# VHH binders against q9vxt7: the designs that were tried, part 28

Target 1, 187 residues: q9vxt7
Amino acid sequence: MPRPVLLIHGGAGDISDSRIAGKFAGIKQALRSAWGLLSPDNGSGGGSALDAVEAAVRSMELDENFNAGYGSCLNTSGQVELEASLMEGRDLRAGCITLLRDVMHPITVARRLMEKQRHTFLGGAAAQELALATGSERLQPGALVTEGARLTLKEFEDQVAQGKDPFFARTELTDDKPVPKTDPSGE
Short names: E, the ipSAE of ESMFold2; O, the ipSAE of OpenDDE; V2, 0.75 times the mean of E and O plus 0.25 times the DockQ between their complexes.

## First folded at step 20 (VHH; framework vhh_5c3l_4)

Design EE4 (at its last look DockQ between E and O 0.07; V2 from the best seeds 0.00; counts 0 for: pae E 3.0 > 2, unsure alone 62.0 < 65, placed apart)
Fold by OpenDDE, look of step 20:
Structure EE4 (fold): chain B 187 residues (1-187), chain A 127 residues (1-127)
Amino acid sequence: as target 1 above (187 residues)
Amino acid sequence: QVQLQESGGGLVQPGGSLRLSCAASGFTFSSYAMSWVRQAPGKGLEVVSDISGSGGSTTYDDSVKGRFTISRDNAKNTLYLQMNSLKPEDTAVYYCARDTIEYTVGDFWAAYDFDYRGPGTQVTVSS
């Protein structure tokens, strides 16, 4: 059997040098978490590509070096609104979640949606209901908010107050000197 | 079944040379990066060197750079480690390992983790 391939991308935003080490460490952890489930040669009863992908993303959702769960960027109200999407190529299935709150692993909720094959995309109250009804733990409000995220929001607010274009605002906290963005194709 | 078997270890004097071999079977050898790792008495496992599936990329621990050379023959399903200018601190059990996690940063390539390793071959450097 051909060797399975797992590719993980840790973000394409304006990542400062000080954040690179954490990003790579997080990616490595995600890869490790996923590989046991992906490897066909693993005697421990291998999972599927879906299992591996979910495991990898779950790992990343726990890591504030990413903004996929814990440590997510905040909305203007200072709240975390989570998104996740999962696609499966064999049966051409997909599940998408948006505006999910106070749940640790939105990727799992997205998978559950995909597997139900009723809807492809759920958001807000409907996504929340699905998450809780299918076994996700409801976290305390604000549990996913980090100090870094708060500081990032504050920086954004300060930029807006100064009349700067918020379109080019950073989504990640950095200790490095800000470099103006000129390409809107970035994160 | 994945099989890895090291050979070529032994006793050598400081400054001497050894060439380790690893015979691989049970998987598509060229599809996997491979590593040599070693464990000295009382120390943890450390990666000595890695080589990509094609053999086009290699990495070395700083302690062995310029002295050790990793290579592979994919037609023979064999991994090699040429060890020159051996030092007493190179004394360890050397393992061949199949890499599972790889990463690239710019032009730099490295293996991070592995899932299989051989039983090991003892390398002893002593006067």
Scores: ipSAE 0.025, ipTM 0.445, lowest interface PAE 3.0, mean pLDDT 86
Fold by ESMFold2, look of step 20:
Structure EE4 (fold): chain B 187 residues (1-187), chain A 127 residues (1-127)
Amino acid sequence: as target 1 above (187 residues)
Amino acid sequence: QVQLQESGGGLVQPGGSLRLSCAASGFTFSSYAMSWVRQAPGKGLEVVSDISGSGGSTTYDDSVKGRFTISRDNAKNTLYLQMNSLKPEDTAVYYCARDTIEYTVGDFWAAYDFDYRGPGTQVTVSS
């Protein structure tokens, strides 16, 4: 059997020292939840690599420490808009979803698109119809919004009101740095 | 070059305790996150617990939370797992594994490949 490897990139951008422990815990949880699907079960099959990737991303979508699903950045209207994409290496099939709302796991919708539909990229009302028609639960409005996301939007709005250029503004509040770190784990 | 050696396994009754140790050499121990990984008979590898390079952050699989404690002594290049309230389902070979998590400007990532693990120590929980 091929030796399995699972790699997760937790996001681009600067991470304040106060957030390192949460990011560590979250990325390890995602790794653990996915890794079990790659492990053999007394010679009977485990999950596919695609199953493991979906499980890892679903774990991150539940984790407010990542900009995915629960705790995603808000648009300028204060709403969560969801994106996910998935690609498999065997036949280079892909599914891409954008502007989805009130669904906990957009990565699973992207997988359904890849596996069951003719389109590669779907957004807005069409993505919403696909999600609901293929079994996603419609969440109550605001269920994916966190206090951290609200505060980040408020900071963005304050900078715009002051005439500042918020380009490269952080997607999370980050001005709590007690000490510099060079340790890869930091905590 | 990287060498990891587990010890402290054995036969214990349900409810008992064991303390596993892992001696590390061939790399800068304090720079790497570490994991305890177990393999029950006929099963795949299950990650039990992780600890950051500094020891400041720890995580646990739900099946062991509250019963197991991961720790490290970076001065002695040693990783530990204190296992309390052991159950028959904890029976497995336990491996010490090096892993990596990286914080750089613009990057945050981690991986499991478990190339760097020891030969394991057997833990058997049986009446």
Scores: ipSAE 0.345, ipTM 0.702, lowest interface PAE 3.0, mean pLDDT 81
ESMFold2 (binder alone), look of step 20: mean pLDDT 79; pTM 0.796

Design EE5 (at its last look DockQ between E and O 0.59; V2 from the best seeds 0.00; counts 0 for: pae O 4.3 > 2)
Fold by ESMFold2, look of step 20:
Structure EE5 (fold): chain B 187 residues (1-187), chain A 127 residues (1-127)
Amino acid sequence: as target 1 above (187 residues)
Amino acid sequence: QVQLQESGGGLVQPGGSLRLSCAASGFTFSSYAMSWVRQAPGKGLEVVSDISGSGGSTTYADSVEGRFTISRDNAKNTLYLQMNSLKPEDTAVYYCARDKIEYTIGDFWAAYDFDYRGPGTQVTVSS
């Protein structure tokens, strides 16, 4: 039986030094929450890689340090729109969910979709009905919104109202160093 | 060859303390992150704590934070777990594990890939 390995990537992006420790702690928490489900010595009759992956992502969905579930980025209407996807390697099945709202764990809904077999991709009202019909709790509107996400949206709206292009403003920032002189070699 | 040997387990009453040790040989000890992993009766494995190769960075499971302290002495090739305020739910076999993956900060990822572990030491917390 193969040695279990679990690796978690917390997402790419420019982050401040003040947030690096929080993201790393959140990644380690997700690892601790999930690794034992993958272990051959789990004592409960085993788990699957799907169980471990679901548990790891559920941990990150609860963690405001990640753009997943609680603390997700807001759309321009100030709402959280949820997405998740899951794929398994043995039979190459997948489940993909988009435009889900007010559900804490979209990854679990994606797994339920994958296991129903007829559709791979589901969104909006259909995804919402699947979530509720299969046992997800309907959260109160705004339960997934954080102060940090609201402030980020407000800054974006302020930039647009001033006629600034936030994408253009970022690309005009110059922070570079001259390229060192390069010697051609015979290699 | 790589060898890991735990010691220091035993029977202790609730509220008591134990110190576990893990003697390492056959590899450059200071180059590897290490973990304590436990298995309670009838339960799966749980990573209790881990520590970087230098000893400068540590993490803990919520269930033990504030009560357990991981440390290492790289001059003696020994990993430690100080366990205070022990509870009956801490009853388990405790394993010392070497992680193939070194500690990183700022890389946005982490993994557990335990390539070696010891035979374990029993800790029992009861009346």
Scores: ipSAE 0.485, ipTM 0.770, lowest interface PAE 1.7, mean pLDDT 82
Fold by OpenDDE, look of step 20:
Structure EE5 (fold): chain B 187 residues (1-187), chain A 127 residues (1-127)
Amino acid sequence: as target 1 above (187 residues)
Amino acid sequence: QVQLQESGGGLVQPGGSLRLSCAASGFTFSSYAMSWVRQAPGKGLEVVSDISGSGGSTTYADSVEGRFTISRDNAKNTLYLQMNSLKPEDTAVYYCARDKIEYTIGDFWAAYDFDYRGPGTQVTVSS
């Protein structure tokens, strides 16, 4: 049996030096949360690759160092709109969720969608309905909004007010001086 | 041949302390990140703590944060786990593992690869 490998990427945005420690701590936590499930020698607690990946992403969704759940970037209305996607290589399945609100773990919802094999991609009201109908807790409005996210939005608004191009706006709050962006492929 | 051997386990009362050691041989110890993992009865393996090759970076599971301290002595090829304020839920077999938590600072990604693990040492926390 081939040895399993778990790889986690913590983002490729404009991340300042002050955020590096938190990012790596979060990545390691995600790895720890997933590894036991991935290991084929995990005994009675053994899981699947899907279990491991879901666990890792769930960990990251809880960590404001990642904008994947708690602490997500806000839309222009100051709201969190969540996205998640999951793919499984054995049976070539996929599930994608977009515009989900007030749910802690959109990755779990994506997995549920994938497993139902009815749709590959759901958004908005349909995604919300699936989440709640399948056991996700509805959080209080704004529960996923952090002060950092609010400040980031404010910075964005200020930039727009100044007539600057919002295309290169930061998605993460930092104490470091912003470096001008020239590549639109970043966050 | 890569070898890892844990020691220091035992029976302790809740609130007690233990210090685990892991003797490593057969590889350049300082070149590898190391981890403590544990398996409780009826549960899967859990990564408890890890430490970079140089010892400059450490991380902990939420369940042990503030109570456990991982350290290493590269001159002695030894990994340590100081466990304080032990709880019954800490009862498990504890393993020393050579891990390749390889991450790139620039890209913020990491990979877990535990290629070697010791036979383990039993830790029992009970009144």
Scores: ipSAE 0.019, ipTM 0.426, lowest interface PAE 4.3, mean pLDDT 85
ESMFold2 (binder alone), look of step 20: mean pLDDT 81; pTM 0.813

## First folded at step 22 (VHH; framework vhh_5c3l_4)

Design FF1 (at its last look DockQ between E and O 0.01; V2 from the best seeds 0.00; counts 0 for: pae O 14.6 > 2, placed apart)
Fold by OpenDDE, look of step 22:
Structure FF1 (fold): chain B 187 residues (1-187), chain A 125 residues (1-125)
Amino acid sequence: as target 1 above (187 residues)
Amino acid sequence: QVQLQESGGGLVQPGGSLRLSCAASGFTFSSYWMSWVRQAPGKGLEVVSDISGSGGSTTYADSVKGRFTISRDNAKNTLYLQMNSLKPEDTAVYYCARDKIEYGDFRAAYDFDYRGPGTQVTVSS
């Protein structure tokens, strides 16, 4: 059996230098989480590629260094609307969710959609219903909003106020501002 | 193993009512969408109604809207179908099915992995 390969990408935005270290650490953590499941040389190995991928993304969803899950980018109303997608190559399956709210791990919801549901894409109320119906916990409103995310939104608003083209808006903090680090335990 | 068992079927006159039940076991009931499907003589399977794991979402075939009500008791691992104002056209074997989530036009595909042996519903004068 060929040796498994795990690749993680931590974002492609305009990332300030101050955030690089955190993102790198986060990626390493995600890799460790995933590799522990995937590697046959690891005592806990034997997990599927899906298990590994989900574990990696779940790790990232908990990490404020990434703008998904906890610390997601905010909409213009200052709210978190979660997205996640998962694809499995063997059976050519996919699951996608959008506009999910107050759930710690949207990737898990996406997997549930992919594995157990008819549709490939659910959004809003439907995604919410799927999440709750399949065991996800509804978090308190705003639980996924971080100060970093608020600051990012503020920067956007300031840029717009300055007459800058919102087409070039950033999803990451442009200034080297400290981002609070929290590790919420959840699903 | 997954088991589904329907009950409550029978003979009823037009305009009458029946309540079907489905006992589920062998899986986490609340984690699955459940469906009632039926097959009339000489016809294919028809999705009658489905309900989300939590019970918060339901769908109905147009032919039964306003007359049938799907519900579930997750504590009892039981699915229900209240059928009111029954018509001869409702005559069929009714099956409880463990279903995948379907939004929109659920008649486009049948995607359930388990179903019970069925219960006969006959509406006749």
Scores: ipSAE 0.000, ipTM 0.237, lowest interface PAE 14.6, mean pLDDT 85
Fold by ESMFold2, look of step 22:
Structure FF1 (fold): chain B 187 residues (1-187), chain A 125 residues (1-125)
Amino acid sequence: as target 1 above (187 residues)
Amino acid sequence: QVQLQESGGGLVQPGGSLRLSCAASGFTFSSYWMSWVRQAPGKGLEVVSDISGSGGSTTYADSVKGRFTISRDNAKNTLYLQMNSLKPEDTAVYYCARDKIEYGDFRAAYDFDYRGPGTQVTVSS
């Protein structure tokens, strides 16, 4: 029987140097928050491994350094639309949620779908109803929006107004955003 | 080869203090995040605290915040854990570990391949 391992990947791609230390600190926080839920006695399979994965993602959903939950990218109407998915490896059960709004932890809704429903994928009003019916709190509008996300949307809108292709705009996490610097990781 | 050696454990009364040390060799100590990890009797591993290579960033488990302080001396290749206001639930083997961080992919993992043999801390009346 293998020993437990927990790995978190915080996303690939370019990010401004001023945001890098915050992202590593967030990954470390998510790892530490989730690690204690693993058990060598009975943690393999669909039990404590799922608990650890959910806890790690919930930590990242609270962390504005990640495009998940609080601090997610905004749609063109200035609102956060949420997605999450979860899969367990034993039987390949999965839950996938899209177009969810005003819920702090979409990963938990994805888990509820996987565990409580026969369908794998749910979006929009149906996902919203599942979230609220299974205990998620409806947040106040705008509770998940950050200043960083607003600045990124404004840059997108400015480039559209200039006739540019926003696909190649600056990254959402530029050096001009008000994010405290921390030291780089131990590379 | 990477070598880590903990010391400073022992028996202490509730409310007491201990300072753990970890001597590191075989790698560029100042370049790596380091962790203290503990295993209570019959339980799994708990990450107690982490510290960045420069010492500029630290994290703590909620169970030890305000009581434990992680630090490092990069000139001496030594990691420390100051443990104050010790409680019976702090009884564990404490391990010093070198963390796995990959900058380009924003990856981090705990699997504890890079750790010492541990030092026993016992808090009892």
Scores: ipSAE 0.089, ipTM 0.540, lowest interface PAE 5.4, mean pLDDT 80
ESMFold2 (binder alone), look of step 22: mean pLDDT 85; pTM 0.859

Design FF2 (at its last look DockQ between E and O 0.02; V2 from the best seeds 0.00; counts 0 for: pae O 13.4 > 2, grease 24.25 > 24.2, placed apart)
Fold by ESMFold2, look of step 22:
Structure FF2 (fold): chain B 187 residues (1-187), chain A 125 residues (1-125)
Amino acid sequence: as target 1 above (187 residues)
Amino acid sequence: QVQLQESGGGLVQPGGSLRLSCAASGFTFSSYWMSWVRQAPGKGLEVVSDISGSGGSTTYADSVKGRFTISRDNAKNTLYLQMNSLKPEDTAVYYCARDKVEYGDFWATYDFDYRGPGTQVTVSS
């Protein structure tokens, strides 16, 4: 059997040098959680590349070091708005979700949309209805908000109040602010 | 040329401990991330732990965190897994694997290009 390979890119943006180690550790965690699903001996009905990709992204959605799910950047109202998308290469199916709220794993909702094959994009109330109707738990409001994300929003608001250009404002947490450590080797 | 050989498996009672070793040869051991990967009966592969080439960074699967400790001795070209508080669900063949990882600041791969034949760990009464 061909040797499976999994690659994860942890996102783009102007992140601080001090956060690189935490993001790398999170990427390794996501690789570790997903790679076995590509194995030929993953049991009957074995994993697919789509299963591995979903598992990797679910790991990152739980990891507050990434702007995905838990610990996502906040909008100006202090709320988390979620999006995710998937595409598979065999049949070029895709599913895209935006403006979803209070769901832990938007990537799984995007997969559910892709598999229905009726629509490619859903947002807002329609995405919310799909998530709940297909088995996602409705989280309590604020469950995805972290202290670090609140501090980052406060810094953004302070810069705007000072007349600074928010175009280059950070979208992720920095180590010169309180951030819970999620690196397994440093736990 | 590249060779990996596990040892230290066996039959152990629940709550017991084992120490696995993996002897490496045919490559610059300290240049590679190494992993322990296991396969329980009827299950797929699970990467249980990773360690950087220097030994400075380690990761663990949630199922073993706090019970298992990965380490390496680069002077002896040997990878270790200390397994404490063993449970029946830890019963598996344990493999030592070399990760041909490529990475930058914002991305990484898993690409295990060599693994040993494995060592059986059985946890039962």
Scores: ipSAE 0.274, ipTM 0.628, lowest interface PAE 3.5, mean pLDDT 82
Fold by OpenDDE, look of step 22:
Structure FF2 (fold): chain B 187 residues (1-187), chain A 125 residues (1-125)
Amino acid sequence: as target 1 above (187 residues)
Amino acid sequence: QVQLQESGGGLVQPGGSLRLSCAASGFTFSSYWMSWVRQAPGKGLEVVSDISGSGGSTTYADSVKGRFTISRDNAKNTLYLQMNSLKPEDTAVYYCARDKVEYGDFWATYDFDYRGPGTQVTVSS
């Protein structure tokens, strides 16, 4: 069997230096979470690539350093609208979720969509219905909103107020903003 | 022909444990989400837990979280449900079900194309 490879990307935005360490740690955690499933050396190596990638993303969805899942970037109304997508290479299947609310692991919902042979892309009410119908817990409204996310939104608003071009606005905090750490439970 | 057969049910005291098994045949087991569902007397069908084809994703009803563990062995075409800390409220017929959810209605908790005959689980002092 070929050696498995797991590649994780922790964000492509304008990331401040202060955020790099946290993201790196988060990536390592995601890797650890996934590797046990991917590598036969850990004795639990019965997992698939899908298992590994889902585990990695689930880990990241719990980590506010990645502004997805818990600590997601907010919309202009200060709300979390979750997105996730998953693709399986063997059979070229895909599942995509958008505008999901108050669910801890959108990636799992995306996988459910893919593997249960539903539509490839669901959003809003339909995505919500799928999530709940398939066992996702509905979190309390705002449970996924972090102070960091609020501050990020505020920075955006301030930039706009200053007449800066919002097209290139940051989706993460600058170095001078605090990022509170929380550890939310999974679904 | 798709076949599902549950086993492992029985009578147990509150706080006890049971492990259910479901033998699957007649289809590519690893390609399907599988669920454990139960029906208590006088109640409707309830989804207890489900697991993805590869086993990487699992969900649980709130009533069983922390007590039940779903797993599968795709090499053996077998689904499992480890039930710990059983309560009288867990008394039901437990079914192994192949999960196929249709788009539009999202009746995922009740939309199974195949179920086994069920195994009785009774929790009583």
Scores: ipSAE 0.000, ipTM 0.203, lowest interface PAE 13.4, mean pLDDT 85
ESMFold2 (binder alone), look of step 22: mean pLDDT 84; pTM 0.849

Design FF3 (at its last fold request DockQ between E and O 0.58; V2 from the best seeds 0.00; counts 0 for: unsure alone 64.3 < 65, grease 24.3 > 24.2)
Fold by OpenDDE, fold request of step 24:
Structure FF3 (fold): chain B 187 residues (1-187), chain A 127 residues (1-127)
Amino acid sequence: as target 1 above (187 residues)
Amino acid sequence: QVQLQESGGGLVQPGGSLRLSCAASGFTFSSYWMSWVRQAPGKGLEVVSDISGSGGSTTYADSVKGRFTISRDNAKNTLYLQMNSLKPEDTAVYYCARDKIEYTSGDFWAAYDFDYRGPGTQVTVSS
C-alpha cells in the first residue's frame, strides 16, 4: 500500500510577524497528532484518513495560533460563530457545520453530521442540538474568545472609525510581545 | 548541494545518555525547520522531534517527551539531540532531516515529511 500523504494548510492572509512561529508550531503539532493515527508502523496506527484529519483539525481548534475554535475570529458582536467541514473522497460524502457556538471541536460535529448521511449542511440551533445530543460539551459563553481575537475586532472597528477601507482588514492578531521579523519558514 | 551528516550514535546501556549532532550545509540552515527521525528494526520512519529555524519552537513524540531535547546552533549549522534515560525501544537508526514546509504569499503549508535527510547514525540501547 502506498504511504499516506498528510498535508496541512495553516491559514493565509496578512499575518503579523509575531504569529508566524506559533502558526508553524501549531501546524507541526497538528501533523503529529494526525500522523500518529495514520501510520501503522508507529504502533498507534489503525485510524482512518478521517480519524487523522479530524485529529489534525481538533489540534488546530485548540490552538489560538489559528483563528478557528479557540481563538476564532469574532463577529461584529464580539461572539464566536464556529464553522467546520469535512469531506471524504471514497463515497463522496461531506458534513458542514455553521453558526455553532460554545463547542470546542466543531470538526467533530461536522463528522457526525456526515456520518449520519441525512444532511450535508447544518447550522444554528440545529447544529447546536446535534453537537450536544452527540456528546459535545457545552462551554461557558465566551470560553473560545481570546485577547488576540478581541484585538483583531478592535483594530477593525478602529479602522472603520478612522474612515479607512476595512475590506482587507486583518482577521487574526495576537497580544504576544512583538518579535523581530524573520524568515517565516524558519520561525 | 544540501548535505546532512549525523554523528554521536553508539551503544549505550538502558538509562544511559547520548548526544547526537547533525552537520548541515548547502542551504540557509536557520530558515528551515529541522527534525530528528528514527527507524527501528521492522518499523517505519518516525519523527522523534523537530525544531523551528530560530529554535524558539520544539515538538516531541510522546514516547520521548521529558527524555529527549532537540536544539540547534545556527552559527555552526548544527542540529543536536540530547537523549537521556534511554530505553531499549529507542534503538534505531537516527536521521537528521530538513522538514517540508512552505510559506508563499501568506500561505502556510506543512507536511509530515522531509525533503532531505542524512545517512543516519546507529543508536543501540542494550544491557
Scores: ipSAE 0.573, ipTM 0.819, lowest interface PAE 0.7, mean pLDDT 90
Fold by ESMFold2, fold request of step 24:
Structure FF3 (fold): chain B 187 residues (1-187), chain A 127 residues (1-127)
Amino acid sequence: as target 1 above (187 residues)
Amino acid sequence: QVQLQESGGGLVQPGGSLRLSCAASGFTFSSYWMSWVRQAPGKGLEVVSDISGSGGSTTYADSVKGRFTISRDNAKNTLYLQMNSLKPEDTAVYYCARDKIEYTSGDFWAAYDFDYRGPGTQVTVSS
């Protein structure tokens, strides 16, 4: 049996020094949540790469350190709008979800869409109906919003009020020492 | 060349204790997250525990939480696993591994493939 590999890309862009330790711990947690599902001895007749990828992304969606689900960036109305996509290589199936609201795990909804094989890409009310009809809990409004995300939106709004170009607004607050790290310890 | 060498395995009674060591060389040990991974007979690799470069952050599989303690001595380039309250289910080959996790040039990623691991040390928990 081939040796499994699991790789998670945690996102592009600068990470402030104050958030590096949390992001490193979070990506490690996502790896741990998923790794056992690739093992031939996982007890459920073998896990799949799909199971592992979904589990890894679900871990990140729960983790406010990532721009996914809980603690993701806010739109200009101060709300979380959710997107996720999933693709598998064996049969080239894919599922893509956008404009989903108040659901903890958009990646699981994307997987459900892929498995139905009716559409590849679904958004808005149709995506919302799929999520709820297939077992996702509707969260109360604001459940996915964090104080960190609110402060980041406030910084963006302040820059706009000062006449700055908002085109490259950040998804999280920047500390006062934004020097790239080359040390893989994250410390 | 990265070199990792595990030691301290053996036969232990259920409820007993054992301390594994891993000597590291060929890289800046203190700069890397390290892991203990294990492989039970006929099974895949399970990540037992991870530790950050400074030792300030640790993680544990649920199956070993409260019983195992990962630590490191960066002055000696050595990783440790203290294993207490051992169970037959802990029987496995234990590997020391250097983790792949990086933040460089705006690119943040981590991976498990365990290419950088030692030859392993056998732990057998049996009456």
Scores: ipSAE 0.622, ipTM 0.806, lowest interface PAE 1.0, mean pLDDT 85
ESMFold2, look of step 22: ipSAE 0.372; ipTM 0.670
ESMFold2 (binder alone), look of step 22: mean pLDDT 80; pTM 0.810
OpenDDE, look of step 22: ipSAE 0.411; ipTM 0.731
ESMFold2, fold request of step 24: ipSAE 0.557, 0.600; ipTM 0.765, 0.794
ESMFold2 (binder alone), fold request of step 24: mean pLDDT 80, 80, 80; pTM 0.803, 0.805, 0.806
OpenDDE, fold request of step 24: ipSAE 0.547, 0.470; ipTM 0.813, 0.772

